# Designs tried in a protein design chat: VH-VL binders against UPF0128 protein PH1314. Part 26

Target 1, 225 residues: UPF0128 protein PH1314, of Pyrococcus horikoshii (o59052)
Amino acid sequence: MIKMLEGYYIIENPGVVPAERRFRMKDLKAWGYDLHLGTIEGERAYFISKTGERHEGETYIFKGKEYHVSRTQKEIPENARLLARIIIERGNPYLEVWLEEEDVKFPLTKEDPRIILKRIWEKEKLNQLLKHVRAVGLTTDFYKDNVFTQGIPLPYEEYPPKVRRVLREVKDIHRDLTGFGRFVFQYFGEVDKMHNYRLYWTLPTLHLFDIDIANEVDKVLGMLD
Key: E = the ipSAE of ESMFold2; O = the ipSAE of OpenDDE; V2 = 0.75 times the mean of E and O plus 0.25 times the DockQ between their complexes.

## First folded at step 12 (VH-VL; framework fv_zigakibart)

Design f23 (from d1 with heavy chain Y50W A61N; at its last look DockQ between E and O 0.54; V2 from the best seeds 0.00; counts 0 for: pae E 10.0 > 2)
Fold by OpenDDE, look of step 19:
Structure f23 (fold): chain C 225 residues (1-225), chain A 120 residues (1-120), chain B 107 residues (1-107)
Amino acid sequence: as target 1 above (225 residues)
Amino acid sequence: QVQLVQSGAEVKKPGASVKVSCKASGYTFTDYYMHWVRQAPGQGLEWMGWINPSGGYTKYNQKFKGKATMTSDTSASTAYMELSSLRSDDTAVYYCARDYDWLTGYFDVWGQGTTVTVSS
Amino acid sequence: DIVMTQSPSTLSASVGDRVTITCRASQSIDSWLAWYQQKPGKAPKLLISDASSLQSGVPSRFSGSGSGTEFTLTISSLQPDDFATYFCQQYNSYPYTFGQGTKLEIK
């Protein structure tokens, strides 16, 4: 990491890391869950299960409570919101997911975000994210060292057009998708049609649970390969 | 609206110097690189260099090193191009042109051009 | 320096015609090519960037194609407003360089 102090280009949007974020049904599905409307201990409730694990009309016991699936939802109800947040408890991150219908809050799950992200990335074949993720908390850190021939880092003005384009894309992601980000970049030139570079990228973890955003970030990470 | 307005035509003697101005408006002056391009009578376009108004860094076409000096005044949102030791072959229309976005290398907004005529 | 060569230097055509202008680079410039239109006494106007990206406000009858060393600007149906000189410009490497221009005149 000390090497990053040896000249670099930085794209930073201080923005805001959201405390919570609203998600769509497609996101929940990407996470590997079905949303059900039914009863828990006879009381009306929303709850989730792994995709395909539970079916309409099914009654089952889970963690000592009786669940009945009245309907498996195809979409988030119009009067409801799917929400999630990242919390750090005793040094460990958790993704807390719930559904709000009018004034009622239905807890859905509380899980290790790293497990869910890995699941998403594997399923969606987001190989850049899988390979280069280093830490997951309120924000997620990516580090990529693609230096084959290291020299003195070049200034931005000496970057080839393709590299400059990548940096613009990063800027756009920060502006349009995440509202927050820190991208640190070192470029050492091109040799044998290979770009020599190093990057460090910090993004809000919650936004990476949006499958569209995750795909965009993965694409950008691989643009110079 | 975004626009670049250049100073008026100049007539100079050989050996003299001339300084052309380019006033920017309608956008944040320091957010875009400014390029200079010249066009000799009946000829094509020739890129001279760029300046980053943010910091004042410059890059010159090697052909114009020692001939052209690019500067900027952020308080006035104005870019300047000074030509020294003028010769007859320096006769041309000189354009300032804004980079599209963050040094893409192509130009989306142009000044109206400044004709510089060098004659004995 | 990368030399940009346009062809033809002059092109005579009629309204409604399909016209094509070619730009050749002395070495590969990938897709880092722009096209400009210039009318007499006026500054150039950006038409296309990145070889094929039409700029906002530019009529759809204009299109660009190509990569590497060969590029083309096409006007599908020539309009009276299109008679002008056209320039290609590479921004792959310093110094940026222009083609010598193609004058499109009325037949």
Scores: ipSAE 0.747, ipTM 0.908, lowest interface PAE 0.7, mean pLDDT 95
Fold by ESMFold2-Fast, scan of step 12:
Structure f23 (fold): chain C 225 residues (1-225), chain A 120 residues (1-120), chain B 107 residues (1-107)
Amino acid sequence: as target 1 above (225 residues)
Amino acid sequence: QVQLVQSGAEVKKPGASVKVSCKASGYTFTDYYMHWVRQAPGQGLEWMGWINPSGGYTKYNQKFKGKATMTSDTSASTAYMELSSLRSDDTAVYYCARDYDWLTGYFDVWGQGTTVTVSS
Amino acid sequence: DIVMTQSPSTLSASVGDRVTITCRASQSIDSWLAWYQQKPGKAPKLLISDASSLQSGVPSRFSGSGSGTEFTLTISSLQPDDFATYFCQQYNSYPYTFGQGTKLEIK
């Protein structure tokens, strides 16, 4: 089910900028709000300065570009956005994060992820998909509602156990990932062609948009093994 | 501490009704489905159905449709199971049990049980 | 309905013994099976879910295995507190059904 997570994310109100920009997904569950991670090379990384700012301290080279860093993680404004990507490399899933305003690009894309996300968000195809595809989703807010009622092709309790398990795992992954802030939007498929369906994450509800429920259920069941 | 505390034993005559209560504490009552399971003397366990306290939705084992009614009171964090038109073969210990997580279908916390005896 | 059949119905064993209890489903239930322990006068206690996932706080001497239609619960070294009745339960389809129980007695 890790392939269902591949794609780009926008995290609103993350609270802090993590020291590390890339980490293995298997470590995700162990991390909480602390987010005091080392560098991707095992050395402690610190907050990366904004464009034009230079510190007298340590210099970090990332993807051939020079960054000046501070030794302290920084609180960020409530309206700040953290961009993220989940990708599998050599069989290992990774999470990569960066501030929307940073000059950081990830090596596997030939386009800036910010440009890709904006293009997808503004596309006519997304609007058409949202109009014509029924949504299956679960709420992550246990206090108010643990059933998603909008656009469900079948009531949650009528899905086979394998489908309910994947929906619960998606909920659990969302819960784990929201330790890094609030997820507003995840879109994949068209970006990297890794998936034939689309998963839209919106607070407080996780949506799985499915054009043909029978075909997508079979596909999802195939991903559990 | 997560607990389910059930009402005390009941002795009823055939044709009567009985309503068993199950009071939850130590967790958010509306976050978990509640199941009802019975056990006749010297016999195995029999699943009766579930109620989702969030919204009051229910699902019954077909065998208990028209016989059992499940309800809940969110303000009191209490689930109820009522049996109508009691017969001698309804004599059993009735348990409430909390679903592990979002209707997994297995149960991690159980009430202590309520003995219902139908005598004639 | 899916019928769950346990064997044996009664098993006599001594402390320190390795004990195996079997549960069979009338049709495939994949791995959607839980095991419970029940002592006289007490409610059942969840031991294992998803055929093999040991629940938190349950001693490591308990283990489960199997898939499809045949499942086993094993106690590697029986302790005095383990004498009880054990039930399997399927949650593959409605209605959820339990086995008839296996009573583990002192020899």
Scores: ipSAE 0.224, ipTM 0.705, lowest interface PAE 3.5, mean pLDDT 66
Fold by ESMFold2, look of step 19:
Structure f23 (fold): chain C 225 residues (1-225), chain A 120 residues (1-120), chain B 107 residues (1-107)
Amino acid sequence: as target 1 above (225 residues)
Amino acid sequence: QVQLVQSGAEVKKPGASVKVSCKASGYTFTDYYMHWVRQAPGQGLEWMGWINPSGGYTKYNQKFKGKATMTSDTSASTAYMELSSLRSDDTAVYYCARDYDWLTGYFDVWGQGTTVTVSS
Amino acid sequence: DIVMTQSPSTLSASVGDRVTITCRASQSIDSWLAWYQQKPGKAPKLLISDASSLQSGVPSRFSGSGSGTEFTLTISSLQPDDFATYFCQQYNSYPYTFGQGTKLEIK
């Protein structure tokens, strides 16, 4: 890590983004889905529907196939894993989600991650993420400009303890939660009890589908407000 | 695992100088500021200053300006503190202490201390 | 400089007692205060940071509270290993300063 680069403080973790990630029922619910066990064209399957749209015992047609709901799951089955990955097709990102039971994969959805992320952030009231997101792909970029009186950026050694604590929490998020991250920060001081700062934060998009990670990022983005 | 090992006790006469070393192991030396803290016999603790090993920059408590000089050798993972123009009231135990996380201002790992005795 | 004043200077207590040590800052230091334990001939040991955050490996009987100018270190049930001198330290402003210490002795 370098102390200053043209008035910036940079926190990087050069780790790797995993190709896929395990998620919990809590995450799937935050994404706006119910998980069902039942049949598709008479064959045992897991599938999803929008929260509250389909009920146990219901039979319905979706995209030309007959679905029957045997049980709406309250938790991910103990012998299964909820998995997802980000893929890029024709220049566009998609969140691909499936349930893996033993060695069998049950596709659940493939959708624009931007739509799902906005749904999550709105439902969970993660206002910093909503306000400051700028780009979504394999990584997601945030930009926050909270500068009311711009001057010369302060060096690290002049950062007040509260700012140093924010930087420590960013370092911990990169190390413990996301593995990879880049946080670029400028601090201009406190004027009228308001911190003046600018930041850029790049994180693996897949991790932002974990509601607890999303919440931690949102809290850190707002910590100096 | 993380350790700070300081050089041994020193006995000096007034007017001499002394250079205390603090060798770090078990962590990346340049990722953490190193502080120096003194404790005179029967007295409390006094923060002397810090050094950033990656850039060599220092901050001194004004009380020790001109008395103490802090340096580091990144290739040896070692911080140094030199006291000049020693007087009897410089008699103390001198500790190096690692900042908790780059520059938080509090210290999680301490050296064992180096006793400097100044007497004629 | 911010003066840190501890009270009491000496505290006599028995194993099992609940003890409280107070640290007062001459100016507000927000929550930027640490507590250290020091035994004779040994370096200080960090117990608490940011007024109330317990360090890893420190027994849960230790706790800290306070903000602004008044801070408290509490030991809920004193153990034999806890007899030592305790220091508070502010890191709100340079120079960083320590309290004069509280010696916790066996009654």
Scores: ipSAE 0.006, ipTM 0.527, lowest interface PAE 10.0, mean pLDDT 90
ESMFold2 (binder alone), look of step 19: mean pLDDT 94; pTM 0.959

Design f30 (from d1 with heavy chain Y100H; at its last look DockQ between E and O 0.02; V2 from the best seeds 0.00; counts 0 for: pae O 10.9 > 2, placed apart)
Fold by OpenDDE, look of step 18:
Structure f30 (fold): chain C 225 residues (1-225), chain A 120 residues (1-120), chain B 107 residues (1-107)
Amino acid sequence: as target 1 above (225 residues)
Amino acid sequence: QVQLVQSGAEVKKPGASVKVSCKASGYTFTDYYMHWVRQAPGQGLEWMGYINPSGGYTKYAQKFKGKATMTSDTSASTAYMELSSLRSDDTAVYYCARDHDWLTGYFDVWGQGTTVTVSS
Amino acid sequence: DIVMTQSPSTLSASVGDRVTITCRASQSIDSWLAWYQQKPGKAPKLLISDASSLQSGVPSRFSGSGSGTEFTLTISSLQPDDFATYFCQQYNSYPYTFGQGTKLEIK
């Protein structure tokens, strides 16, 4: 990280990292879950299972509680919201997911966000994210070192058009998709039609659970390759 | 800090009833199930049941159905357990215990316990 | 009901010793097992959940292992603060049940 102390270009959006985010059924599906309406211990409840693991009409015991699947939901109910947040407990991150129907909160799962993100990225073949992720908490850090020639970082004025375009894309992602982000960039020039650069990118973790956002981030990370 | 504070020791006659309170603080009372566990003198731990403060749903061990009644007051962040028709073998320390998270089934926070003594 | 049987009921050991406590379930409980420590006149304290997940603030000398019907709690090197009674608890099925306890005392 000491290498990033000089000759860098910063794109930073001082927005707010959301405490929670609303998601859609397609997102839940992307995470590998089905949403069910039924009963837990005879009490009406929403709950989830791994995709394809449980079916309508099924009664089963899980961790000492009786579950009955009345219906597998195709969509989030109109009067409900699918919500998630990242919390840090004892130095470890957790993704808490729940469904709010009017004033009732139905907990769905509490998972390691890293596991779910990896699952999404592998399924969607987001190789840049998989390769360059370094830390996952309330925010996620990406680090990419494509420096193959030693030199002094160039000033922005000497960036080629393609590099400047990448930086614009980053700015747009911060503005339009994440509302928050810090992108630190060093450029060392183009050698043999290869861009020599280093980047550090911090984004809100919750937004990376949106597959559309994740795809855009992955795309940008690979633009100079 | 998260803590559960229970009411004081009780001494009762056989046939009487007793109501133990458990006041929660340091967290959102309605977000966690509250369990009750008792421990007879020199004996092990015995799970009695739980209440969901959000909605008031209760589940009792078969042994304690009709014996124990669990309630809660969300405005006071307090759970209650009432024991009826007390007998000598109801003598024990009674604990309230918070479920770790939702309905995980293990207990991360305990009250200090309430000793209930039933004697003639 | 699932019966949890701990062994031994009493264990005498010295500071620095490696100690193992066993908990057996009458039927499979997968990994839904917790370990608690209780000192005289005090409420139980959660040490381990899900058979092997060490809770925050619990010394690393404590560890749990096992699945199905056989579980173990291990203290790699006993410290003076470790002498207490230990309980296992299953939460695979209702009613939740505890082992009868293992009293760890000073030799």
Scores: ipSAE 0.000, ipTM 0.525, lowest interface PAE 10.9, mean pLDDT 92
Fold by ESMFold2-Fast, scan of step 12:
Structure f30 (fold): chain C 225 residues (1-225), chain A 120 residues (1-120), chain B 107 residues (1-107)
Amino acid sequence: as target 1 above (225 residues)
Amino acid sequence: QVQLVQSGAEVKKPGASVKVSCKASGYTFTDYYMHWVRQAPGQGLEWMGYINPSGGYTKYAQKFKGKATMTSDTSASTAYMELSSLRSDDTAVYYCARDHDWLTGYFDVWGQGTTVTVSS
Amino acid sequence: DIVMTQSPSTLSASVGDRVTITCRASQSIDSWLAWYQQKPGKAPKLLISDASSLQSGVPSRFSGSGSGTEFTLTISSLQPDDFATYFCQQYNSYPYTFGQGTKLEIK
């Protein structure tokens, strides 16, 4: 469903322009079923129901044989591609989506530092971070701080030394990010009683994430499989 | 050749203020936190606080809140520490010290020290 | 505040001796401890970080050990350049605190 292209994802063969630009990743499971993405005309979103009626709303309808009626009467090509990126906010993954040829902001826009930084991240370097994240996640210190149970971002300087050590590993992996500001940990909650905290990091100034990195972190920490 | 060079010795009267400078060279000034540590004659080391030169964020030991002010000039690669309302027990050698890496909390490069004497 | 207590306060030794200096924290600091060497009139020099990680350029005769509240700095074979004052420092919590120092002097 999602394919990597230079640090961003392509959703193949969409039939319509998305009315909502941001979706929780779990909603992608519905893209293979009778779920539709709509389009936006000014302040309004429109979609065509399976019964053939045009409805006004912010609901998305996808895919294939249906198209939206815009004020411009423009058809959406069947071979159109949606460009997407994954962002993690407060422990929740979101997918942001754009039609490739629209004048809406494109994730592959030249000189976007988020794209450059993603291209620099190497999977092998992540293995060093995952070793430290796993070790830190097993530390009892994480179970004593109520702030960590809520996933509320803290300034870098206020994190415990063990957490700052993990953040320094992130800095070392993203050496080209030096100077872009603080890193924020996101907590996905407990998976089991032996490991009460699960750590996931985000870049607050960039909001950039890689699904391979996300999947490897989740796999190591036992969140997803 | 990473180096921190501090300003010269100062003699002050009680109630005065003093501003110590610390000029960094041989590395990217904004990539490292700068700490201040003092040492009274014949005594141990006392941590005062730090500044992040990249954004100006400061953290002070409780004893130095409202007493010390830490600033930096990124264009000059210089950190400053100003101590106000001086008392005789502020007589000490004042050091600037570079954090090893993104606030590790230990200090790999030290200035040579600035002696501040407070006497009547 | 976390209080760091060093023992002994003064230690007399001869070249070639094995010297051990102890540092105790008033509460657990895990391994967030550094050791510094200071010679008269000079700034401190970092020797060891994270309780046991020897810094680049520091002679291998220096070693550190410990975790929690009890830490040790060992010099396996004392050399003339080693006569100095040694300080431990915790960085587990603010404010960062130092021990009172151990003065190592020639016998």
Scores: ipSAE 0.323, ipTM 0.783, lowest interface PAE 2.3, mean pLDDT 65
Fold by ESMFold2, look of step 18:
Structure f30 (fold): chain C 225 residues (1-225), chain A 120 residues (1-120), chain B 107 residues (1-107)
Amino acid sequence: as target 1 above (225 residues)
Amino acid sequence: QVQLVQSGAEVKKPGASVKVSCKASGYTFTDYYMHWVRQAPGQGLEWMGYINPSGGYTKYAQKFKGKATMTSDTSASTAYMELSSLRSDDTAVYYCARDHDWLTGYFDVWGQGTTVTVSS
Amino acid sequence: DIVMTQSPSTLSASVGDRVTITCRASQSIDSWLAWYQQKPGKAPKLLISDASSLQSGVPSRFSGSGSGTEFTLTISSLQPDDFATYFCQQYNSYPYTFGQGTKLEIK
């Protein structure tokens, strides 16, 4: 539903920011990792390395432990799930990733989510996300100011059809893809074939690690360009 | 299942008024604009205007300003359209139609129509 | 007001024919155009939105194309159920306006 507050239209889907989320092999690859089955100090384990860094049959030392790669996985094993969560430690966000095979958890990495998101967005050329991100924590904030000529803000009913579609696309993303979101929008009109608007968009950070969702958000952010 | 059910046919004399109802079901009534469209006998379709059931904002096509009044009752999930000072050329079928998604401007669900006949 | 002009006003065709109905706008409406089918005594039924997007449940023999001022509705192989009146409608600008209709009849 559209709600007017303090001269802006707000598109919200109130809900719970998810504590953890399941991901696919394509997401892990987009994050820049290979998944391996092998041993750590002689015990069977799953672990990751940077894409292309380690090969089947390789034995190496990492942080004082001996790793052996038996097989580089093409897909997530059928009885396993790739899981991740955002944790906050001393005010800093971390992406914690693990593989759960039946009842056994295999930690894979704990890393600054900003580093991984930047890697994804650069590789996938998601330039709207790169340009407009302002903060990353449990949620990620975007801000875009595309005002060249400031006039009287228009009411929703007077938006051109394409601009009204932006708000509907945001509603659909919140409903169908992220479950939670807050989008704040103000439109001043089209002058010299340029749309004049401002927006603020808050989304769950975990969902932005899903490459398909990240792509949809990037597309909507650029829709009026 | 999304449905719009309109009130029954009306026969009126010139100068009278008529109020047509449109009861919505199967969706959140306040999330979608409701349009009214008329069709005179043997004629094409003519957009009359809409109401936003959330807050009651209305917009009318110019020729229906002062002629048509659109209202809604959110507790009853019902939209209304009233025609005043009826003339014989107001004889038509009047449809309510739900916007596809908030306000797109095209209509994916239509009421069955209400025939209004104005005769002396 | 944007005037929507359909051609032809009446079209006679046989089952199996390919038919094309044209809608012209008096000024550019980008792709903000819908097509409706109406059978006698019934409410209109939405077929196509955004000039070319087929509504769910509408047979794939229906297609739409065009942008700007010129739009077409095509039925690739006419079926008995397709004999009806067809309307285009623009939603680019207020007031929203419909074409005058094209009646598709059995030859």
Scores: ipSAE 0.564, ipTM 0.829, lowest interface PAE 2.3, mean pLDDT 92
ESMFold2 (binder alone), look of step 18: mean pLDDT 94; pTM 0.958

